# VHH binders against Chlorophyllide a oxygenase, chloroplastic (CAO): the designs that were tried, part 3

Target 1, 101 residues: Chlorophyllide a oxygenase, chloroplastic (CAO), of Arabidopsis thaliana (Mouse-ear cress) (q9mba1r221to321)
Amino acid sequence: WYPVAFTADLKHDTMVPIECFEQPWVIFRGEDGKPGCVRNTCAHRACPLDLGTVNEGRIQCPYHGWEYSTDGECKKMPSTKLLKVKIKSLPCLEQEGMIWI

## First folded at step 13 (VHH)

Design v4 (from t6 with I58T D102N)
Fold by OpenDDE, fold request of step 24:
Structure v4 (fold): chain B 101 residues (1-101), chain A 119 residues (1-119)
Amino acid sequence: as target 1 above (101 residues)
Amino acid sequence: EVQLVESGGGVVQPGGSLRLSCAASGFTFSEWAMNWVRQAPGKGPEWVSSISWQGSYTLYADSVKGRFTISRDNSKNTLYLQMNSLRPEDTALYYCARDTYNPGSYDYSSQGTLVTVSS
């Protein structure tokens, strides 16, 4: 486990982009308030997700509005209907004032 | 039925400006990213610009970057393209197109609006 962000920086409607393992990731809080970590790249057209918003525990791509849960599963496609889409996610926990992955 | 109707084209001198509009109907406009595409005489279609479904994210072809501005008003179901510092090479039919799943594919069936830049 590695500390990658401060708990204080991760509000319910904020995101914390990080670079780990030479890949971009983004941390946000899920519907249950627990932190999650997913690739900071939308599965659709690789748009950085940290440029979007967190809505009801899902991170929303600003390009087409695709929403992802903390497990990386795409939950919404406003203008598209595809089969199950999922982006990479990392285990994430909150402890001692820090977010860990 | 999906309808996209472009307007605002015309004849302008180099360095001039035009503002194109695209009226959308027959679908939930606010849920779609949108594109401007142009086709010059004797050439194939060329992507010009894209805008996200809510307008916060925009992309431009290198050829128009810094000169063109894409925007939208979802309350009016309208897409815009502000074209400044126009050049003769910008002469083309300009089309409004929904952003389909695959990049490089465009969903449009309109007549477009003609932009002619000439001295």
Scores: ipSAE 0.806, ipTM 0.894, lowest interface PAE 0.5, mean pLDDT 94
Fold by OpenDDE, fold request of step 24:
Structure v4 (fold): chain B 101 residues (1-101), chain A 119 residues (1-119)
Amino acid sequence: as target 1 above (101 residues)
Amino acid sequence: EVQLVESGGGVVQPGGSLRLSCAASGFTFSEWAMNWVRQAPGKGPEWVSSISWQGSYTLYADSVKGRFTISRDNSKNTLYLQMNSLRPEDTALYYCARDTYNPGSYDYSSQGTLVTVSS
């Protein structure tokens, strides 16, 4: 486990982009308030997800509005029927004022 | 029925400016990322610019970057393309198109608006 962000920086409507294992990731709080970590790249057009917003525990791509949960599963596609799409996620925990992956 | 109607084309001299508009109807405009594409005579279609569904994210072809600006007004169901510093090679029929799931696939309108850049 590695500390990668401060708890104080991770509000319910904020996200923290990080570079770990030579890949871009983004940390945000899920619907249950627990932190999650997913690849900072939308599965659709590779748009950075940290450019978007966090809505009700899901990170939303600013390009087409695709939403992902903390497990990387796509939950919403505004302009099309929802397809089975998932991006990579990492185990994430919050402890002692830090977010760990 | 999905309708996209382009307007604003015309004849301009090199270095001139035009502003294109695209009136959308028949679908929920605000849920769709939109594109401008163009086709010059004898050439295939060329992607020009894209804008996200809410307008916060924009992309441009290298050939128009720094000269063209894509924007949208979701309250008016309208897409715009501000074209500055126009060049003869910008001469083409310009189409607005819904952004489909697959990259490089567009839902074109049938008419387009003609932009002619000539001395």
Scores: ipSAE 0.822, ipTM 0.902, lowest interface PAE 0.5, mean pLDDT 94
Fold by ESMFold2, look of step 13:
Structure v4 (fold): chain B 101 residues (1-101), chain A 119 residues (1-119)
Amino acid sequence: as target 1 above (101 residues)
Amino acid sequence: EVQLVESGGGVVQPGGSLRLSCAASGFTFSEWAMNWVRQAPGKGPEWVSSISWQGSYTLYADSVKGRFTISRDNSKNTLYLQMNSLRPEDTALYYCARDTYNPGSYDYSSQGTLVTVSS
């Protein structure tokens, strides 16, 4: 486990981009308020997700507004039929005032 | 009916500048990412630049980075490409294209406007 962020800095509408395991990740809170860690790359056009927003526990890519849950599953595609698309996620937990992956 | 109509092409000297416009109609422009693509005589299509639906994320081909700037005005349903420091190798038919959920895929494109860079 690696500590990557402070608990106090991760609110329901914020995200924390990180570099870990030589890959870009982004941390945000899901619908249940628990932190999640997903690859910082939207499946569509490879847009970095940290350029977007967090809306009710889903990170929204700024390219076409695709939304991902903390497990990396794409939950909404505003302009097209929702397809099963998933990006890589990491286990993530909140302990000792910090977020760990 | 989705329509994309570009303008602003023409003949320009090396080192010159040109601004292309692409007027969109028949769809909600602000919900779509957009692209510029070019095709030089005798060559295949080459992606030039992309811009996100809100305009906050842009991408450029290596051959144009630092010289071209993509932008959009969603209140006018218009996409732009500012082309500076033009070179003869930039000579091509330039067209705009609407992005899709598939990477590198476009569902609608304009007819194209010719940009010729020659001394």
Scores: ipSAE 0.033, ipTM 0.397, lowest interface PAE 6.2, mean pLDDT 79
Fold by OpenDDE, look of step 13:
Structure v4 (fold): chain B 101 residues (1-101), chain A 119 residues (1-119)
Amino acid sequence: as target 1 above (101 residues)
Amino acid sequence: EVQLVESGGGVVQPGGSLRLSCAASGFTFSEWAMNWVRQAPGKGPEWVSSISWQGSYTLYADSVKGRFTISRDNSKNTLYLQMNSLRPEDTALYYCARDTYNPGSYDYSSQGTLVTVSS
């Protein structure tokens, strides 16, 4: 575990992009308010998810509106029948004013 | 039935400007990313620009970056392409194209609008 973001910077409607393990990740709060960390790349067209929004605990890709939960599961595909799609996620926890992965 | 109807094409001199429009119907326009694709005489189709479903994210081919601007009005079910600093090599039939699930494939309009850039 190592700290990657401040708790104060992670609001319910904000996200924190990070580079870790030579890969892009993004941190956001889930519906339960707990932080999650997923790949900062949409499974559809590889759009950076940090360019989008956090909607009710899901990160939404600005390109096509695909939404992902903190576990990486895609929960919404606006223009397509919802398929079983998942992006990579990392364990994430909040402690001592910091977000850790 | 998905329908895409382009308009705004014409003849302009190099350095001139045109604004293309695409009227969409037969689907929920606001839920789909949209594209402009063009085909020059004797050449294959070339992707020009893409815009996200809500318009906050745009992409451009290198050949048109800084000159073309893609936009949309979801309340009017209309896609736009503002073309500035036009060049002869921009001469082509321009198609409005709806995204499909797969990258690189589109639901094209049937007709397109012709843009001719010539001195």
Scores: ipSAE 0.828, ipTM 0.907, lowest interface PAE 0.5, mean pLDDT 95

## First folded at step 14 (VHH)

Design w6
Fold by ESMFold2, look of step 18:
Structure w6 (fold): chain B 101 residues (1-101), chain A 118 residues (1-118)
Amino acid sequence: as target 1 above (101 residues)
Amino acid sequence: EVQLVESGGGVVQPGGSLRLSCAASGFTFSEWAMNWVRQAPGKGPEWVSSISWQGSYILYADSVKGRFTISRDNSKNTLYLQMNSLRPEDTALYYCARDTYEGSFDYSSQGTLVTVSS
């Protein structure tokens, strides 16, 4: 496990972008309050997700407003019918004042 | 029905400026990313710029970076392109297009002609 962020940095409505394993990732809290880690690229246009927002436990891409849960599933597509889309996620846990992946 | 209506084209000297507008109706404009595309006489379409649905993520073609600025006003359902330092090779029909996921356009305007010559 690698410690990548402090618990205090990860609030209900914020996100922490990180680079690990030579790839960009972003950490945010899910609906259950637990941290999750997903690839920091939206499935379309390769838009960085950390430029977006966290909306009730889902990270919202700033390009078209697609929302992803902490497991990487796309849960909402405002302008089109929901398609089956998933981005890569990593295991993530919160212990000892830190977020680990 | 989706409608996109552009305006602001015209004739301008090299080094000049123009601001294009694209008025949208028939859909929730604030939920869609938008694009400007141009087509020079006798050539194929060339992508110019993209702007995300809320304006926070913007892309430009290399040929226009630093000279053109895309923007939007979601309260007026309007997309803009500020074109500065215009060159003769910018002469084209300019139109706006609604972006879908995966980079496809589903609706576009008729176009407004921009002519840069002296």
Scores: ipSAE 0.032, ipTM 0.407, lowest interface PAE 6.5, mean pLDDT 80
Fold by ESMFold2, look of step 17:
Structure w6 (fold): chain B 101 residues (1-101), chain A 118 residues (1-118)
Amino acid sequence: as target 1 above (101 residues)
Amino acid sequence: EVQLVESGGGVVQPGGSLRLSCAASGFTFSEWAMNWVRQAPGKGPEWVSSISWQGSYILYADSVKGRFTISRDNSKNTLYLQMNSLRPEDTALYYCARDTYEGSFDYSSQGTLVTVSS
């Protein structure tokens, strides 16, 4: 496990971008309040997800509004029929004032 | 049916400015990223600029960065391109295009000619 962020830095509507394992990731809180870690790249246009928003525990890409849950599954595609799309996610836990992956 | 209708092209002197508009209908404009593309006489198409569905993420080709500004007004279903400091090399047919979920364009306007000459 690697500590990558402080608990205090991750609020219910914020995102913490990190770089780990040679890849960009973003940490945000899901609907249950638990942290999740997904690739910081929307599948559609490689748009950085940390430029978007977090709504109802889903991170929304600012390019076309695709929404991803903390497990990386795309849950909403406003401009087209929902396709089976998943971005990479990492195991993520919150302990001892830190977020770990 | 999806329609993209552009306007605002014309003849302008080098160093001049021109603003292009692209009116959209037949789809929910505010749910789509949009692009401007140009094609100079005798050349292939050249991507110019992209703007995200709500306007928060914008990209420009290096050849126009700092001179062109893409914008949109989702309440008017309209895409804009403000072109400043125009050069003869900017002479081209300019058209707007709707971005797809797979990184291609599915609908394009017919194009408006921009001619930059003395």
Scores: ipSAE 0.017, ipTM 0.381, lowest interface PAE 6.9, mean pLDDT 79
Fold by OpenDDE, look of step 14:
Parts: C-alpha cells; structure tokens; sequence
Structure w6 (fold): chain B 101 residues (1-101), chain A 118 residues (1-118)
C-alpha cells in the first residue's frame, strides 16, 4: 500500500487521475462513498474516463456514456445492449487522510 | 428507420468557408456519438471528426484540426461541421455517420459534395 491522493481531493463528484505501474488509473468514490480505482481507459474506445463525470458512484465516459463502478464493471451502455464488460481495478482504501492503493 | 441527411455542400475558393449540416432521424440522436467522414475522388473514406453523445468530447483528424469545428444540437437532432480555411485537398463527398459498437461508421445517406477550387 502506498498513498496516491488526498482524501480532501476526492469528493463524491470528483475524480483523481493517477499514473501507477506505468498505467493510467482514476480514483473516484462509489455509491457507498468508498474510494475505488479503475483503469483510466474506457473498454469501448479507450477514452480517458477522467474526462467524464461521476454519476451516483459510477464514472461515465464522455464519449459514449458508458458507466463503470468502482470494481470496474460496466453498468450502463447507452445506445447499446448492456454487455458483460469489466475494466481492471485495484484495491483502494482511505486512511489517515489519504487514498491508498 | 435510421436516416441521415447531409446538406450545405457547394463550390468555394481556397480559403473559403462552408457549414455542413446533418439531419438525423429514426433513432435517439442524443444517445449516439456522431462523426463526419469524407471521401475524395479516387480515394478511400477518411475520418474527419467525432463528437460525443453530449458534445463534451471531440476529436479531429490532423488534416483538419484548427480549421474545422464539429458541433451538435441534440434538441434539433442535427450535426454540424464548420469548415474554415478550406483547401483543394478538402474536396470530397462528406458524410455524417453514427458510431457502431464495433467502432465502424454507420451512414446511410448520399453525402454532400464540397468542392474547393480556384
């Protein structure tokens, strides 16, 4: 575990993009308020997810509106039948005023 | 039935401007990312620009970046392409196309012709 963001920077409607393990990730709060960390790349067209919005604990891709939960599972696909799609996620926790992965 | 109808094409001199429109019907326009694609005589289709379903995310081909502007009005089910500083190499039939899941383009219109010549 190592700290990657400040708790104060992670609000319910904000995202914190980070680079770890030579890969882009994005941190956001889930529906339960707990932080999650998923790849900052939409499974559909590889759009950076941090360019989108956080909607009710899910991050929404600005390109096509695909939404992902903190576990990386895609929950919504506008204009498309929902398929079982999942992006990579990392264990994430909040402690001592910091977000850790 | 999905329908896309382009308009606004014409003949202009180099350095001129045109504004293309695409009227969409037969599907929920606001749920789809849209694209402009063009095909010059004797050449294959060339991607020009893309705009996200809500318009917040936009992409351009390097060949048109800084000169073309893609936009949309979801309330009117219309896609636009403002073309400035037109060049002879911009001469082409221009199509509007909606994204497919697979990443290809879905267009069923005949396009609008843009001719740039002195």
Amino acid sequence: as target 1 above (101 residues)
Amino acid sequence: EVQLVESGGGVVQPGGSLRLSCAASGFTFSEWAMNWVRQAPGKGPEWVSSISWQGSYILYADSVKGRFTISRDNSKNTLYLQMNSLRPEDTALYYCARDTYEGSFDYSSQGTLVTVSS
Scores: ipSAE 0.835, ipTM 0.912, lowest interface PAE 0.5, mean pLDDT 95
Fold by ESMFold2, fold request of step 19:
Parts: structure tokens; sequence; C-alpha cells
Structure w6 (fold): chain B 101 residues (1-101), chain A 118 residues (1-118)
């Protein structure tokens, strides 16, 4: 387990971009308030997700507004019908004032 | 009906500047990423630049970086391309295109000709 962020730095509407395992990741809180860790790359055009926003426990890509849950599943596509798309996620837990992956 | 109408093309000398506009109607412009594409005579289409739906994420082709600037005004439903330091190889038909989730364009304008020559 790797400690990658402090609990105090992760609020409901914020995200923490990190580099781990030589890949870009982003940490944000889901609808249940628990942290999640997903690839910092939208499924289309590879847009970095940390340039977007967190809305209702989902991270919203700034390119077309696709929303991903903490498990990496795309839950919303504002401009088209929802297709089944998923990005890579890592296990993530919050203990001892830290976020771990 | 989705419509994209471009303007601002013309003939300009090398080193000059032009600003292209693309007026959008028939859809909610602020929900869509937009692109500029060009096609030189006798060649295939070349992607030029992309801008995200709210303007926060922008990409350029290597051939135009530092010379072209994409922008948008969502209150006016208009996409722009500022082209500076124009070269003869920039001569092409320029058109705007609406981006899709699958990395392709579903609607495009008819195009405006930009000619860079002395």
Amino acid sequence: as target 1 above (101 residues)
Amino acid sequence: EVQLVESGGGVVQPGGSLRLSCAASGFTFSEWAMNWVRQAPGKGPEWVSSISWQGSYILYADSVKGRFTISRDNSKNTLYLQMNSLRPEDTALYYCARDTYEGSFDYSSQGTLVTVSS
C-alpha cells in the first residue's frame, strides 16, 4: 500500500492528481464519500481528467463532459447515448488520515 | 437542423494574418467540443486544432503550434481560428467540425478558402 494523499486534501468537489507506477492517476470522492483512484485519462482523445470537475461523486472530463465513477465506469455522456466504457481504476482506501493505493 | 457556417477566408501574403469564424446553429453549441480541419488541393484532410466544450482543453497540430490560436464564444455560438505568420503551405480549404465521443466528426461546414501567396 502506498500513501499518496492526506485525507484533509480530498474534499467532495476536489481531486488530487498523482503519478504512481509510471502512470497518471487522479483521486476523488465518490457519491458515498469514499475515495477512488482512476486513470487520469478520459477514454476519448486522452484528455486529462484532472482538468475537469467532480460532480455528484463523478469526475467529469472537460472535453465532452463524460462522467466516470470511482470504479472507472463511464456513467454519463451528455452529448450522446450512454455507451459502456470503462477506464482503469486502482483499489483505494482511507485510513490513518491518509489515502492509500 | 445542425448548421456550421464558416467565414473569414481570403488571399493574404506570407507572414500575414487571418481570423476565421464558424457560426453554429441547430444544436446546443456549449455541449460540444469543436475542431478546425484543413484540406490542401490534391491532399487529404488534415486536423488543425481542437477545443473542449467549455474552452479549458486545447490541442494543436505540430504544424500550426505557436502560429494559430483556437477559441470559442459560447454566448455567441461561434468558434474562431486566429492564424498568424501564415505560410504558403497553409493554403487550404478550412472548415469547422463538431467532435463526437468516438474521435470523429459528425457535422462539418462547407469550408472557406485561405490562399497564402505573394
Scores: ipSAE 0.021, ipTM 0.379, lowest interface PAE 6.5, mean pLDDT 79
Fold by OpenDDE, look of step 17:
Structure w6 (fold): chain B 101 residues (1-101), chain A 118 residues (1-118)
Amino acid sequence: as target 1 above (101 residues)
Amino acid sequence: EVQLVESGGGVVQPGGSLRLSCAASGFTFSEWAMNWVRQAPGKGPEWVSSISWQGSYILYADSVKGRFTISRDNSKNTLYLQMNSLRPEDTALYYCARDTYEGSFDYSSQGTLVTVSS
Protein backbone atom coordinates (compact mmCIF):
# COMPACT_ATOMS: atom_id res chain seq x y z
CA TRP B 1 0.00 0.00 0.00
CA TYR B 2 1.15 3.49 -0.90
CA PRO B 3 -0.22 6.79 0.37
CA VAL B 4 -1.14 8.87 -2.66
CA ALA B 5 -3.53 11.58 -1.46
CA PHE B 6 -4.89 13.29 1.62
CA THR B 7 -8.38 12.49 2.80
CA ALA B 8 -9.00 16.21 3.13
CA ASP B 9 -8.42 16.70 -0.59
CA LEU B 10 -10.95 14.06 -1.59
CA LYS B 11 -14.42 15.45 -1.22
CA HIS B 12 -17.54 13.91 -2.66
CA ASP B 13 -17.31 16.11 -5.75
CA THR B 14 -13.56 16.35 -6.20
CA MET B 15 -10.93 14.22 -7.88
CA VAL B 16 -7.26 13.66 -7.29
CA PRO B 17 -5.20 12.70 -10.33
CA ILE B 18 -2.05 10.72 -9.60
CA GLU B 19 0.77 8.99 -11.39
CA CYS B 20 1.41 5.48 -10.23
CA PHE B 21 3.23 2.59 -11.82
CA GLU B 22 4.03 4.91 -14.71
CA GLN B 23 0.32 5.18 -15.48
CA PRO B 24 -2.21 7.95 -14.94
CA TRP B 25 -4.90 7.30 -12.36
CA VAL B 26 -7.64 9.31 -10.74
CA ILE B 27 -9.11 8.99 -7.27
CA PHE B 28 -12.67 9.89 -6.41
CA ARG B 29 -15.39 8.89 -3.98
CA GLY B 30 -18.03 6.41 -4.99
CA GLU B 31 -21.71 6.50 -4.24
CA ASP B 32 -21.02 4.86 -0.88
CA GLY B 33 -18.48 7.56 -0.04
CA LYS B 34 -15.53 5.20 -0.25
CA PRO B 35 -12.54 6.17 -2.35
CA GLY B 36 -11.89 4.48 -5.65
CA CYS B 37 -9.05 4.58 -8.12
CA VAL B 38 -9.45 4.13 -11.86
CA ARG B 39 -7.36 4.80 -14.92
CA ASN B 40 -7.37 8.45 -15.80
CA THR B 41 -8.23 7.61 -19.39
CA CYS B 42 -11.69 7.22 -20.84
CA ALA B 43 -12.20 3.97 -22.74
CA HIS B 44 -13.88 5.84 -25.58
CA ARG B 45 -11.39 8.43 -26.84
CA ALA B 46 -8.67 8.31 -24.16
CA CYS B 47 -9.74 11.66 -22.71
CA PRO B 48 -8.40 12.37 -19.20
CA LEU B 49 -11.23 11.80 -16.78
CA ASP B 50 -9.88 14.25 -14.21
CA LEU B 51 -10.87 17.02 -16.59
CA GLY B 52 -14.49 16.10 -15.98
CA THR B 53 -16.71 15.95 -12.92
CA VAL B 54 -17.82 13.59 -10.18
CA ASN B 55 -21.56 13.00 -10.29
CA GLU B 56 -23.23 10.93 -7.61
CA GLY B 57 -20.20 8.77 -7.05
CA ARG B 58 -19.31 8.39 -10.71
CA ILE B 59 -16.57 10.10 -12.64
CA GLN B 60 -17.80 11.68 -15.87
CA CYS B 61 -15.70 12.18 -18.97
CA PRO B 62 -15.94 15.76 -20.22
CA TYR B 63 -15.75 14.72 -23.88
CA HIS B 64 -18.84 12.55 -24.30
CA GLY B 65 -20.21 12.27 -20.79
CA TRP B 66 -19.34 8.64 -20.18
CA GLU B 67 -19.56 7.84 -16.48
CA TYR B 68 -17.55 5.29 -14.55
CA SER B 69 -17.98 3.84 -11.10
CA THR B 70 -15.13 3.24 -8.67
CA ASP B 71 -14.74 -0.30 -9.98
CA GLY B 72 -14.12 1.06 -13.47
CA GLU B 73 -17.42 -0.03 -14.94
CA CYS B 74 -19.04 2.38 -17.35
CA LYS B 75 -22.52 3.24 -16.15
CA LYS B 76 -23.63 5.84 -18.66
CA MET B 77 -23.16 6.65 -22.33
CA PRO B 78 -25.29 9.68 -23.20
CA SER B 79 -25.10 9.49 -26.99
CA THR B 80 -25.08 5.75 -27.54
CA LYS B 81 -26.54 2.54 -26.28
CA LEU B 82 -24.92 1.54 -23.04
CA LEU B 83 -22.30 -1.07 -23.75
CA LYS B 84 -20.45 -3.26 -21.34
CA VAL B 85 -17.24 -1.29 -20.93
CA LYS B 86 -14.78 -1.26 -18.08
CA ILE B 87 -11.54 0.56 -17.39
CA LYS B 88 -8.84 -0.60 -15.02
CA SER B 89 -9.18 0.05 -11.32
CA LEU B 90 -6.94 -0.33 -8.30
CA PRO B 91 -7.79 -1.28 -4.76
CA CYS B 92 -8.13 1.84 -2.70
CA LEU B 93 -8.62 2.52 1.00
CA GLU B 94 -8.78 5.43 3.36
CA GLN B 95 -6.82 5.32 6.60
CA GLU B 96 -5.01 7.70 8.95
CA GLY B 97 -6.00 10.76 6.97
CA MET B 98 -4.61 9.35 3.73
CA ILE B 99 -5.81 7.61 0.62
CA TRP B 100 -3.88 4.43 -0.15
CA ILE B 101 -3.52 2.34 -3.24
CA GLU A 1 -34.60 12.48 -38.59
CA VAL A 2 -31.16 13.90 -37.88
CA GLN A 3 -30.59 17.23 -39.61
CA LEU A 4 -27.45 19.35 -39.70
CA VAL A 5 -27.54 22.56 -41.70
CA GLU A 6 -24.41 24.64 -42.11
CA SER A 7 -24.37 28.36 -42.95
CA GLY A 8 -22.11 31.41 -42.91
CA GLY A 9 -19.79 30.56 -45.75
CA GLY A 10 -18.75 33.04 -48.40
CA VAL A 11 -15.89 34.72 -50.20
CA VAL A 12 -13.29 36.54 -48.14
CA GLN A 13 -9.81 37.95 -48.69
CA PRO A 14 -6.76 36.50 -46.97
CA GLY A 15 -6.61 37.69 -43.39
CA GLY A 16 -10.37 38.04 -43.24
CA SER A 17 -12.86 36.42 -40.91
CA LEU A 18 -16.02 34.33 -41.14
CA ARG A 19 -18.36 32.78 -38.64
CA LEU A 20 -19.99 29.49 -39.51
CA SER A 21 -23.10 28.10 -37.89
CA CYS A 22 -24.61 24.65 -37.79
CA ALA A 23 -28.25 24.20 -36.90
CA ALA A 24 -29.00 20.78 -35.47
CA SER A 25 -32.31 18.99 -35.17
CA GLY A 26 -33.76 15.53 -34.88
CA PHE A 27 -31.61 14.49 -31.92
CA THR A 28 -30.68 15.62 -28.41
CA PHE A 29 -27.95 18.07 -29.39
CA SER A 30 -26.65 18.55 -25.86
CA GLU A 31 -25.77 14.87 -25.55
CA TRP A 32 -23.39 14.85 -28.48
CA ALA A 33 -19.89 16.01 -29.05
CA MET A 34 -19.72 17.92 -32.32
CA ASN A 35 -17.15 18.45 -35.02
CA TRP A 36 -16.21 20.64 -37.92
CA VAL A 37 -14.66 18.98 -40.93
CA ARG A 38 -13.76 20.44 -44.29
CA GLN A 39 -13.04 19.28 -47.80
CA ALA A 40 -10.96 21.36 -50.13
CA PRO A 41 -11.32 21.04 -53.90
CA GLY A 42 -9.52 17.96 -55.13
CA LYS A 43 -8.60 16.88 -51.61
CA GLY A 44 -9.95 14.44 -49.08
CA PRO A 45 -11.88 15.42 -45.99
CA GLU A 46 -9.94 17.03 -43.14
CA TRP A 47 -10.88 17.23 -39.49
CA VAL A 48 -10.88 20.81 -38.22
CA SER A 49 -12.15 20.91 -34.64
CA SER A 50 -14.13 19.08 -31.99
CA ILE A 51 -16.11 20.24 -29.00
CA SER A 52 -17.45 18.13 -26.16
CA TRP A 53 -21.12 17.73 -25.38
CA GLN A 54 -21.00 20.51 -22.77
CA GLY A 55 -18.25 22.53 -24.43
CA SER A 56 -15.62 22.13 -21.72
CA TYR A 57 -13.28 20.01 -23.83
CA ILE A 58 -12.05 21.30 -27.18
CA LEU A 59 -9.64 20.06 -29.84
CA TYR A 60 -8.19 21.71 -32.95
CA ALA A 61 -6.23 20.58 -35.94
CA ASP A 62 -2.73 22.05 -35.93
CA SER A 63 -3.50 23.86 -39.16
CA VAL A 64 -6.18 26.01 -37.52
CA LYS A 65 -4.94 26.40 -33.94
CA GLY A 66 -4.84 30.00 -32.84
CA ARG A 67 -7.05 31.10 -35.73
CA PHE A 68 -10.28 29.15 -35.38
CA THR A 69 -12.59 28.92 -32.38
CA ILE A 70 -15.25 26.27 -31.98
CA SER A 71 -18.21 26.87 -29.69
CA ARG A 72 -21.76 25.74 -29.12
CA ASP A 73 -25.06 26.89 -27.71
CA ASN A 74 -27.00 23.91 -26.53
CA SER A 75 -30.07 26.03 -25.81
CA LYS A 76 -30.20 26.88 -29.50
CA ASN A 77 -29.02 23.53 -30.85
CA THR A 78 -26.30 25.39 -32.70
CA LEU A 79 -22.61 24.78 -33.35
CA TYR A 80 -20.28 27.62 -34.33
CA LEU A 81 -16.88 28.08 -35.92
CA GLN A 82 -15.25 31.48 -35.72
CA MET A 83 -12.57 31.65 -38.38
CA ASN A 84 -10.00 34.43 -38.17
CA SER A 85 -6.84 35.14 -40.15
CA LEU A 86 -8.15 33.09 -43.02
CA ARG A 87 -5.73 31.72 -45.58
CA PRO A 88 -6.19 30.49 -49.15
CA GLU A 89 -5.56 26.95 -47.93
CA ASP A 90 -8.66 27.26 -45.72
CA THR A 91 -10.79 27.27 -48.86
CA ALA A 92 -13.13 24.31 -48.54
CA LEU A 93 -16.61 23.06 -48.07
CA TYR A 94 -17.21 23.00 -44.31
CA TYR A 95 -19.40 20.43 -42.60
CA CYS A 96 -20.59 19.93 -39.10
CA ALA A 97 -20.82 16.36 -37.91
CA ARG A 98 -21.79 14.40 -34.84
CA ASP A 99 -19.35 12.12 -33.18
CA THR A 100 -20.09 8.50 -33.80
CA TYR A 101 -19.09 5.71 -31.49
CA GLU A 102 -16.55 4.58 -34.05
CA GLY A 103 -15.18 8.07 -34.54
CA SER A 104 -16.33 8.50 -38.12
CA PHE A 105 -18.16 11.50 -39.55
CA ASP A 106 -21.36 11.79 -41.53
CA TYR A 107 -21.03 13.94 -44.64
CA SER A 108 -24.66 13.75 -45.69
CA SER A 109 -25.22 17.46 -45.11
CA GLN A 110 -24.73 20.08 -47.83
CA GLY A 111 -22.00 21.99 -46.05
CA THR A 112 -21.16 25.66 -46.44
CA LEU A 113 -18.52 26.89 -48.87
CA VAL A 114 -15.67 29.07 -47.66
CA THR A 115 -13.50 30.68 -50.33
CA VAL A 116 -10.39 32.60 -49.36
CA SER A 117 -8.99 34.45 -52.34
CA SER A 118 -7.34 37.74 -53.24
Scores: ipSAE 0.835, ipTM 0.913, lowest interface PAE 0.5, mean pLDDT 95
Fold by OpenDDE, look of step 16:
Structure w6 (fold): chain B 101 residues (1-101), chain A 118 residues (1-118)
Amino acid sequence: as target 1 above (101 residues)
Amino acid sequence: EVQLVESGGGVVQPGGSLRLSCAASGFTFSEWAMNWVRQAPGKGPEWVSSISWQGSYILYADSVKGRFTISRDNSKNTLYLQMNSLRPEDTALYYCARDTYEGSFDYSSQGTLVTVSS
């Protein structure tokens, strides 16, 4: 486990982009309030997800509005039928004022 | 039926400006990222710019970056392209296009002609 962000920086409507394992990741809180960590790259057009918003526990890509849950599963595709799409996720926990992955 | 109607083209001198519009109908405009593409005489289609469904994410081709500005008004179902510092090489038919899932463009309109000449 590695500390990668402060709890205080991770609000329900904020994101924390990080670089880990030579890949871009983004941390946000899910619907249950628990932190999640997913690739900071939308599966659709590789848009950075940290440029978007967190909506009700899902991270939304600013390009086409695709939404992902903390497990990396795509939950919304505004302009198309919802397809089974998933991006990579990392185990994430909150402890001692820090977010860990 | 999906309809995209471009307007605003014309003849301008180098260094001039034009503002293109694209009126969209037949689909939920606000749910779609939109694009401008152009085709010069004797050349293939060239991507110009893209704008996200809500307008917060924008991309430009290197050839127009710093000179063109893409925007949209979802309340009016309209896409815009402000073209400044126009160059002869910008001469083309300009089309607005929706994204496809695969990343290609859907456009079947007549486009609007932009001619830049001295």
Scores: ipSAE 0.843, ipTM 0.916, lowest interface PAE 0.5, mean pLDDT 95
Fold by ESMFold2, fold request of step 19:
Structure w6 (fold): chain B 101 residues (1-101), chain A 118 residues (1-118)
Amino acid sequence: as target 1 above (101 residues)
Amino acid sequence: EVQLVESGGGVVQPGGSLRLSCAASGFTFSEWAMNWVRQAPGKGPEWVSSISWQGSYILYADSVKGRFTISRDNSKNTLYLQMNSLRPEDTALYYCARDTYEGSFDYSSQGTLVTVSS
């Protein structure tokens, strides 16, 4: 496990971008309040997800509004029918005041 | 029917400014990222700038950074390009294009000519 963020920095409606394993990731809280870690790259146009928003436990890409859950599954595509799209996710643990991946 | 209608082109002196507008109709403008593209005489198309569906993510080509500003007003279904410090190499047909979820443009306007010449 690698410690990548402080628990205090991860609020219910915010996100924490990180670089780990030579790749960009973003950490945010799901609907259950638990942290999740997904690739910081929307499947559409490779837009960095950390520039978007977190809404009710889903991270919304700022480019076309695709929403991803903490497991990386795309849950909403405003401008088209929902396709089966998933971005990469990592296990994420909150312990000892830190977020770990 | 999807329509993109641009305006604001014309002839300006080097160092001048010009603002282009692109009026959208026939689709839900606020759900789509938009782009400006230009094509100089005798050349292929050159991407100029992109703006996300709500305006929070903006990209510029290196050749226009610091001089051009893309913006949008979703309540008016309108895309804008403010062009400052214009140079002769900015002379081109400028058109707006609707971005797709697959990373391509599916609809483009006819274009408005911008000529920067002394």
Scores: ipSAE 0.013, ipTM 0.337, lowest interface PAE 7.4, mean pLDDT 78
Fold by ESMFold2, look of step 16:
Structure w6 (fold): chain B 101 residues (1-101), chain A 118 residues (1-118)
Amino acid sequence: as target 1 above (101 residues)
Amino acid sequence: EVQLVESGGGVVQPGGSLRLSCAASGFTFSEWAMNWVRQAPGKGPEWVSSISWQGSYILYADSVKGRFTISRDNSKNTLYLQMNSLRPEDTALYYCARDTYEGSFDYSSQGTLVTVSS
């Protein structure tokens, strides 16, 4: 496990972008308030997700508004019917005042 | 019926400027990312620029960075390309294209010719 952020730095509506394992990741809180870590790259045109927003525990890509849950599953596609799409996620936990991946 | 209709092409001297417009109808324009693509005579299509559905994420091909500016007005269902410091190498048919969630263009306009020559 690697500590990547303090609990106080991860608020309910914000994102913490990180670089780890030679890849970009982003940390955000899900609907249950627990942290998650997903690849900081939308499946569509490789748009960085940290340029988007967190909408009710889902991170929204700014390109077409696709929303991903903390496990990387795409949950909403505003312009089309929902397709089964998933981006890579990492295990993520909150303990001892820190966020770990 | 999805329609994309371009305008604003023409003949201009090197160093000049043109502004292209692409009017959209038949779909909810504000829900779609859009692109400009060009095709020089005898060449294959070349991607020029992309703009996200709300305008917050913009990409340019290296060949046009600093000279071209993509924008959109979702209240008018219109996509724009401001082309400055034009060069003869920019001569091409320019068309707008609707971006898909599968990484390709599903609808495009017929194109407007831009000719840069003295």
Scores: ipSAE 0.069, ipTM 0.457, lowest interface PAE 5.7, mean pLDDT 80

